# VHH binders against Protein EARLY STARVATION 1, chloroplastic (ESV1): the designs that were tried, part 35

Target 1, 368 residues: Protein EARLY STARVATION 1, chloroplastic (ESV1), of Arabidopsis thaliana (Mouse-ear cress) (f4i9g2)
Amino acid sequence: RSEKSEERRFDQKMSAHGAGIKTSSSAVPFASPKSRFLSKQEKFYPRCTPRLTGPQSRDTPPKRDTGIANEKDWGIDLLNENVNEAGTNEDGSSWFRESGHDLGDNGYRCRWSRMGGRSHDGSSEWTETWWEKSDWTGYKELGVEKSGKNSEGDSWWETWQEVLHQDEWSNLARIERSAQKQAKSGTENAGWYEKWWEKYDAKGWTEKGAHKYGRLNEQSWWEKWGEHYDGRGSVLKWTDKWAETELGTKWGDKWEEKFFSGIGSRQGETWHVSPNSDRWSRTWGEEHFGNGKVHKYGKSTTGESWDIVVDEETYYEAEPHYGWADVVGDSTQLLSIQPRERPPGVYPNLEFGPSPPPEPDLPPDQPQ
Key: E = the ipSAE of ESMFold2; O = the ipSAE of OpenDDE; V2 = 0.75 times the mean of E and O plus 0.25 times the DockQ between their complexes.

## First folded at step 16 (VHH; framework vhh_3k1k_2)

Design y6 (from n2 with Y32W R110Q; at its last look DockQ between E and O 0.01; V2 from the best seeds 0.00; counts 0 for: pae E 4.4 > 2, placed apart)
Fold by OpenDDE, look of step 16:
Structure y6 (fold): chain B 368 residues (1-368), chain A 124 residues (1-124)
Amino acid sequence: as target 1 above (368 residues)
Amino acid sequence: QVQLVESGGALVQPGGSLRLSCAASGFTFSNWAMRWYRQAPGKEREWVAGISSSGSTISYEDSVKGRFTISRDDARNTVYLQMNSLKPEDTAVYYCATWTYKWDSGTYEQYDYWGQGTQVTVSS
């Protein structure tokens, strides 16, 4: 039974007479000043003005660094198009530039640009290469290589890489940086080499290190240092430096620091060896008990010796000054790399990307 | 094939003058800088002068400044070295040189090209 309830349309007409006071206020039409927006036709200088000038040559070796530069400092500029060009500048220098991309399995893509040149007189040559890599595993890489030589026989080489990958053990995202620089003199038995590395993960695990070597004729020096943070409060720092002078004197200084939760130790050695093979050495150590007391001990070959407990506050860096948040912030170009589109149903082979190229063997002249 | 052929070398007395020529072929001459080198007996080859592709930039080794003049004629694919006030120390084989970049095996490679040289002897 379909009861049709009649919703009554109450029409109420209420007539409210409100008196329209016609206040005629003659709003003088403020003549809106025709702002002559001179549309400065921003002459869209086609950004593609063919840089009529080839890349500028570098005629000097790079400077030694105190750390790994950020990606922004390397000025990675990959050409968007495949380029194959060569020419001569007005100053008589010659140049080439080329770019391309390589494709591989598992969605691998490498975009690269290469340029180089020679000075007008042929006294210097240079090359620069940039690349970005990615695959479907999440692997991303930025890199640069620069090299040159001059007529004096000087040669130099530098490389920088920044890598995002998944750690094999922790399955955590990791960012790794590495850099190498070297220069050799053509006129003297002189040169220097630097190797730097930094590794970060999101849990605070951090590894940093550097190896430095230099030679000038009979003088040579080595510098090594490392820092390790496990992200759980364990810290390891160490340095090792030694040198040989023209006179045949050798000296060295090394120390190590280990801490966990306010407890730890420091130890070190300073030594020198005279040309006549006389050796002097001082060794020292500190034990930190976390209770405001430090055991300090040491000895030297000259008969110096101490063993004391002192009231001293323990100071150490439990966390890296530059950590995950920082490296992520400084890796915007790396992170912006877009992998190839993965086809539906295709899963990346979790075969972890090619192991980073084996660390170039340190120059053979490492004193054993 | 790139070819450079030097000519004009001779025996001259100190204070004399010579004009060397280098005829170029096998590349777009006008697009590339040209250079002169010299090699004295028992010495290494040394750079003497260079001229840009446009001819607007010219450079000289210090010992020849004010005495030597490099020039080019693109219509003839020829570079010249006018040598004035010649000295015994200028005795050498003089070489014309250029370089080009060529696409080879998927990358640009630099190639240096040299002539056979022309002998200049300055002697009393």
Scores: ipSAE 0.026, ipTM 0.309, lowest interface PAE 4.2, mean pLDDT 80
Fold by ESMFold2, look of step 16:
Structure y6 (fold): chain B 368 residues (1-368), chain A 124 residues (1-124)
Amino acid sequence: as target 1 above (368 residues)
Amino acid sequence: QVQLVESGGALVQPGGSLRLSCAASGFTFSNWAMRWYRQAPGKEREWVAGISSSGSTISYEDSVKGRFTISRDDARNTVYLQMNSLKPEDTAVYYCATWTYKWDSGTYEQYDYWGQGTQVTVSS
């Protein structure tokens, strides 16, 4: 049994768009691993056939760093009729599947399907719920919630949703995706949580981000990042990551950038704190004036410093690589949801009022 | 209710030894790191030593390294601090402490617990 040495490489995703000229070899590694989902065509298999006895088991936990799946990856396939079925499989496990719909005001309709199973001895169980919602304002929603536990005591839950809505006052369409993922080990003090979001509007506004935290191997970590494009050339990106050991050693890295028309700034900090509260820190910054000159500066608690002006082109990603046209093309199931037919002569109530501007998730500012 | 109770503090001559104990209850002791701190009169509380939940990782403040030894007995829910070659500068109230976390339902919270302390006095 020969062991092949696997070479792993650090993803430059954040460095290329936010950090100054630094090598990753000098930084303390973060606990959050690289994403496991690299292929754009990766899909969740839908329930393979409706002819199987009982629903196919879906008792697998979510995986870390996998972002927000496309709707096709879930394979949402809602039942057309009300169903309430239950049974027992050959191995003694029980199952159920049910479906229905809820109706409400303003044309609200929610079609849903729920399924689940439980092992013979009850040590393992899972549930999964799918839904679609719509109303007469043009709101549409697809959603999934799943949860489970296994015989080792591990537990998990995951939500995913995709939403279309239109601002009542401006008719500006928005598509928003989000996911929450959580897993906890039953035999170790390990667990993690992730919240992801992506928001798009028809004018080119784009917001993405994640909040993550967890504990594994006697280390805890926290990660937050955000990207905001206003659709008119303004860009804000930021990341704040940190980790700690059980014994109180902490370390972290944060940076941000803001740009418009080649003018803007980048800045960041890498830091380390001992259990005695002794702090090492290295800060850096770049000011881009839009005239071919860049002011670069920084310092550290060990005495390192620089403060120079260089002739340098300003480069940053001014537009998102995945935007409105892309998300519309990837959201065909959401967009195909049919609202309830409106009875003749019924108009929706309109609620007039100013709409506040959207607020991006801004980088935390910690320096004392 | 989480409880940490220190014992073993005493008056001792320079060069002497003491063993401190900290009995823990109200939480799953084997899941969490344990730490010792000390506070001399009129001074800030300072970290002394720590031991990880598994016991495999141990660290010490520089001034006690080589003289103090931290250990844990998970069957007795007890952490120990063996103090050798004691100096007058080691005179302080010694506290044990632990930090625990909860990662459930999309929340993350840290909970800090401290004992009441045990007095160690090193003087001739």
Scores: ipSAE 0.284, ipTM 0.728, lowest interface PAE 4.4, mean pLDDT 79
ESMFold2 (binder alone), look of step 16: mean pLDDT 84; pTM 0.822

## First folded at step 19 (VHH; framework vhh_3k1k_2)

Design z1 (from n2 with T100K K102V D104T T107S E109Y Y113H; at its last look DockQ between E and O 0.20; V2 from the best seeds 0.00; counts 0 for: pae E 6.2 > 2, grease 24.7 > 24.2, placed apart)
Fold by OpenDDE, look of step 19:
Structure z1 (fold): chain B 368 residues (1-368), chain A 124 residues (1-124)
Amino acid sequence: as target 1 above (368 residues)
Amino acid sequence: QVQLVESGGALVQPGGSLRLSCAASGFTFSNYAMRWYRQAPGKEREWVAGISSSGSTISYEDSVKGRFTISRDDARNTVYLQMNSLKPEDTAVYYCATWKYVWTSGSYYRYDHWGQGTQVTVSS
């Protein structure tokens, strides 16, 4: 029996009533925002630093590992007038403030302010110097130097500089920041030194780095790192950290990362050296092929080894987190420096001073 | 100038004892770790013992552990190596050493200082 399964033709003619909603686009006339040029009244923040109270002294060393502070953080405050003041506070502490202008060739001008103080007993002292420099070449500089010692015998020194200049080779504007900080303990065999630098150009070239040194009693440590961005997608990052004891134990970790357009490599080493010069080391590497595969390899002096290809996505930063736009944004004071008026007919002698001699290439540590 | 002068080296019989001294001058002795090294004929100089600046940390090469004792007298600017149960293998010139870190051109460099050494001979 041939059960004729009936083909029910559901014909449903859904009538597409195209209701033409005439959206009357009432052109709300863009009221021309009257640019209230609110003349930003330069709020003359009355530099009411109360004339009578000497600057508060810093009685503690700077913090470590803080990097390079921005202009705001450094609180660059140059006195507008030549000041030469000194006083004694009620507590017997003394203070001084002085400011001046140094003028030089090629429109060079250095405005500077210096402040300092000393405790009643002379056990603590501090000095802070700020400066602004410019010339007719477009060179601009802000800088700070701070130093002090406290009653506990701690001593410190720090400097920060921000420079705008034209690169001699590329003719590009560059902003460079640098900082040096150091402190010594008065109570412990302890001290540290940090050197920081940042260099930026408008094409996205960025260089950052730091050298850190420290000692605490029987231990010393070193930290070096660098970042380089070429502005075209090439990235180099590296770190080298190690510590040692007075007795000769050493240990460290270093790595390097190089990437371009998703392809790159990472390499590193962890090592330990005993006082008897026995060395343990583990080296590792990664090759990133840009196709989602990573070749990972490594070995150690203890016989460990691996060599594998894994499916892993490559992650790297092709651009600096803090680049040209950022540094420009944070360098408003630097950029606002006004050079001296150039007399008519006087052209800056672009005597490119002798390039500072290349820092002697530290001879490559001959691989022992 | 840093000066280290070792003394006390002698000929001794196996199983004997000897005390080496190293007189230090030209630096703040109490601030620096002191070390003893030895160099046997035809061998490389090897680390023997070390004592930290505070004296709180001491370390020995494995072959001398339990036999040698390093100590320091900061009042006398002297480091000592008491050597007991001496073996023929201990025959060497023994050197006193220190190092200091010097800041130069933005980096710390370690400079090692050595004495002239004192001869220790262990023989029957």
Scores: ipSAE 0.337, ipTM 0.749, lowest interface PAE 1.8, mean pLDDT 82
Fold by ESMFold2, look of step 19:
Structure z1 (fold): chain B 368 residues (1-368), chain A 124 residues (1-124)
Amino acid sequence: as target 1 above (368 residues)
Amino acid sequence: QVQLVESGGALVQPGGSLRLSCAASGFTFSNYAMRWYRQAPGKEREWVAGISSSGSTISYEDSVKGRFTISRDDARNTVYLQMNSLKPEDTAVYYCATWKYVWTSGSYYRYDHWGQGTQVTVSS
């Protein structure tokens, strides 16, 4: 008979319901399975090694669950000259470097650098690409893309971007970061994917979040969370994590909070669904009145409940730990990207920063 | 191509026993959980039992616990359902199935693979 399939995208809504097992009265802990890609601390090598030896081999997948990087963590250093080189290292591995420019409409320019390597027997290989983009609207972008495979059959891919633009609705400057990472095991039924983003504007608006998905042997997991700060004291934070076994048992934990000026609420749920669709859950909530009183309540499917008012000071993250001032200070390379020079009679769009002078093509002789 | 072939269905008296088999091919059997479903006439398919890829986790629908036993033989690429103390309400077409996840850049998909089924009839 014909095969049937269920299609999902990593950013699709994930169902928390399905076949499950009958659970006991004890709470089932939420779990996020470890990735098969448990490795020692890795260092990214964004800068090539000395020209005579070429770049280092990159043979290990990226580390899971590390958050989104900033510019300095990559060490982006585009070549100032066009190159097209290749060679063989002393161990028989090969490497290449190339760089160039792409030009387009409205002052578009992409400066890029690409490099890669391959082991002597071809069992491992890697590539890395870096770029700077700009145009005459004031748009600027830094980016990285890396991929590779190793002799064990593992494969991985990651990208990172940092963007400066003027928001069409507010006309405020915005800095946005995004990253995607993924890895797949060559030997087990295992792999993972992460998507991260951070967005900031000059008035303090901040949005951050992640979508994470993975599988390790008999378990699959999903994690989503978000933070939103409107820059005027309003905050929304939420997390939704859940996992599923190969047999359809599901369990999860989720919560959210909303606050403004010491007034707001928190609520959450821990839940478990058996393969036969029996659901256990425990819910809780807090209502904060801004006067030193907090209403706390909750219940479970096993009959526990509470509904009390306590004296408690309200604490929550009223401002992001990392905001506009931080991202501006950490985005100096992005902000310093030089747009193309305009032809005579073409005036610039409004720019967000000064242009550094062009670098010399050939250094002058120095006096001796 | 993935292929699942059930066998062992028959007409049985109440209280009797049957052993169903599901032979698998076209994939690495030891990497996949296997499940049994059943469908009575005019009803939707319902889950009956499942066994994890390692064999270490096994689960049953409540109405068959203690009567049915699922097992797997990875050397023979076969999953079994031993059915004891059969009741008329166990009458159904029994299917074996597996789920396959395919990970692609930025997405993943689940594909269900089903056998053609084997008829079990429990009647006095």
Scores: ipSAE 0.063, ipTM 0.575, lowest interface PAE 6.2, mean pLDDT 77
ESMFold2 (binder alone), look of step 19: mean pLDDT 81; pTM 0.803

Design z2 (from n2 with T100K K102V D104T T107S Y108F E109Y Y113H; at its last look DockQ between E and O 0.37; V2 from the best seeds 0.00; counts 0 for: pae E 5.5 > 2)
Fold by ESMFold2, look of step 19:
Structure z2 (fold): chain B 368 residues (1-368), chain A 124 residues (1-124)
Amino acid sequence: as target 1 above (368 residues)
Amino acid sequence: QVQLVESGGALVQPGGSLRLSCAASGFTFSNYAMRWYRQAPGKEREWVAGISSSGSTISYEDSVKGRFTISRDDARNTVYLQMNSLKPEDTAVYYCATWKYVWTSGSFYRYDHWGQGTQVTVSS
């Protein structure tokens, strides 16, 4: 039994200082694609039906996340044969469905499926692409990309990937997930973007984080956080959240902690900047010595100050609640991808999977 | 193409009044805050006043509080600066400006847009 009621993800602290993340009011729940829901008339006349039903429409924007999805949430179901189909629904909208594969060096194979739809007048459209990739180095990848727009001018884009590869340095298997989502309103000054990543290896190395930003009306907000476990007892966690108004008021909250074997530190700052650049801040810190003593200190620009040593047990999350065993159990489809059969005498060039993408871009306007 | 065009600058006596306007085009005016800045000879450009996109929040630089009033007319895509009790130190080129946020491929950028400026001169 695992106790999940004390989840330590930084998103639980996002609203502590008034920095808000709001889903567009037109957003609907994001669910795994269910393109296999079809309705057909049943008759003696195969190939002669009075109507055809294509894939389900996916012209609804995604919702904001509280965490990265696993592969089961998507319901990826690649077609086993080449498909190139198109049709028209009873309401005049069109749809298509296609599949294929791509081959490359070192046994590379990408099986993919693509589908989409468009309203009768072309004002709404959506696409969704699924894929499975593999090669002879042990690399495997499962992924999704979605995009669309509607007649009100809303637009969205979303990707999700899950990758298995052998770490070049350790030869350990690694599973990595990443996701990006974006939605923009066509009628309001509103939109949001989220990027998530999670990385795991078999010895307990774990890295997780998110970069989020958005705007609703007169407020813009940014959130970044990360956590890192080296699998040997070292832990680093941090957050940095901030927001601003159109006239230049800014405020934020940030903190970090670093620990090893009961020894480490925490520190943070809460701050506010007025439109005229007047700054208020309050900083705090804790130094943990591993002997039951904790040095706590802090100060503010309004003169608040403290500097004390207390008797206190050091508590911190030394191990991730969701680790290698969990991600392996949740990645069955990824792990079941079969690479191309290797002809006799053919060996791969040793190639460890591609590095993660570059770090996320920063918003154009940031706190100090 | 965003365009901001200031007008109404003139030569006035100390204690006089002047109304500046800034006509905006190339964007949805009602979604953006508007600001006035000024630049005196040999000085850096200074913020003077700002008004939020809804008009509900207004802020002024200390030296102009009680003398200047910012307002907006969304039907005419225009922001105004009413300047009363003018002083020689108010002499400057006055600019209107706005922040424009742009949503692109996974990114969120802010761009500042400026008008050409209008000259206000306060002297006897």
Scores: ipSAE 0.127, ipTM 0.620, lowest interface PAE 5.5, mean pLDDT 77
Fold by OpenDDE, look of step 19:
Structure z2 (fold): chain B 368 residues (1-368), chain A 124 residues (1-124)
Amino acid sequence: as target 1 above (368 residues)
Amino acid sequence: QVQLVESGGALVQPGGSLRLSCAASGFTFSNYAMRWYRQAPGKEREWVAGISSSGSTISYEDSVKGRFTISRDDARNTVYLQMNSLKPEDTAVYYCATWKYVWTSGSFYRYDHWGQGTQVTVSS
């Protein structure tokens, strides 16, 4: 018996009543808010430091391990007028402030302000100099120099420069920052020196580095590091740190990282040297293949060794945390420097002075 | 100019004692660690002992531990090496040394200064 399963054709004619709701979108003319960008010309009111109170003295050395401060942090405040003032405070301390302009060829102008003071007994003194430089080549510079000594015998010196210039080879605008700091203790056999630099260009090329040296009584230390970004994804980072005692014990750690497009290597060494020149060392390396695998290897002078491939994600920074956009943003004062008016028909002699002789290549550490 | 002048070297019998002196001049002696080295014939110069600038830290090469004593007299700008229980293996020219650290803008250097040495001979 052939049970005829009835194909119920449910013909549901749902009548698509297309109610044409003519939504008359009355285009309310968005009144273009007249951005009253009232360029509040923030009248840089020269904070007239109250004329009567001499500049406050810095009586302490700068702190170590501080990066390069930006122009805002340095508080560059040039006097608008040529001043030459000096005074004595009620406490017997003395102060001076002076400012001036130096003019030179190619529209060179240097505006500078200098302040300083001395304690009543002459045991403490300080000097601060700020400058702004420019010429017709597009060169701009801000700088600060600070120095002093206090009653405890501490002495310090620091300088900071920020420079805008055109790179001779690439014709790209570059911003370069540099700082040097040093201090010596009056009470301890202690001192330190730091050199910092940062270089940026508009293509993302970035170079950063520092050299730090210090001594505290029986110990001395060195720290060097560098970062290089080529703006195309290539990254080089390295550190080299070591310390030594007066008796000849040395220890250190160094590493280098090179990466491009997820592929790269890391290498490092930890080492120790005894006064008798016995050396312990551990070296390690990582090869990153960009496929989630990392070859890790290493050895030590004590017989340790490893060589393995592991599943590990590669992490590296292809771009600097602080790059061109950042430095430009933080260099408003530098960028705002106005060069002298160039007379009609006068063109800056782009005589690129001889490149400062390459800093003498530190003799390659002869591999002992 | 830094000058180090060693004295006290002599011929002694095994088991004997000797005291070496190094007179220092031309630098602030109290600010620098002092070291003794020795060089035996046909051998490299080797570290023997060191005393920190403060005198608070002293170190010896293993072969001389318990036998040698390094000391300093800052008032006399002199470092000493008392050598007891001398052995033939201790025969060498003994040198006094100091390190001077100098840092300038962008550079930090250590300069080693050595004396002329004093001969110690241990023989029966």
Scores: ipSAE 0.327, ipTM 0.748, lowest interface PAE 1.6, mean pLDDT 82
ESMFold2 (binder alone), look of step 19: mean pLDDT 82; pTM 0.802

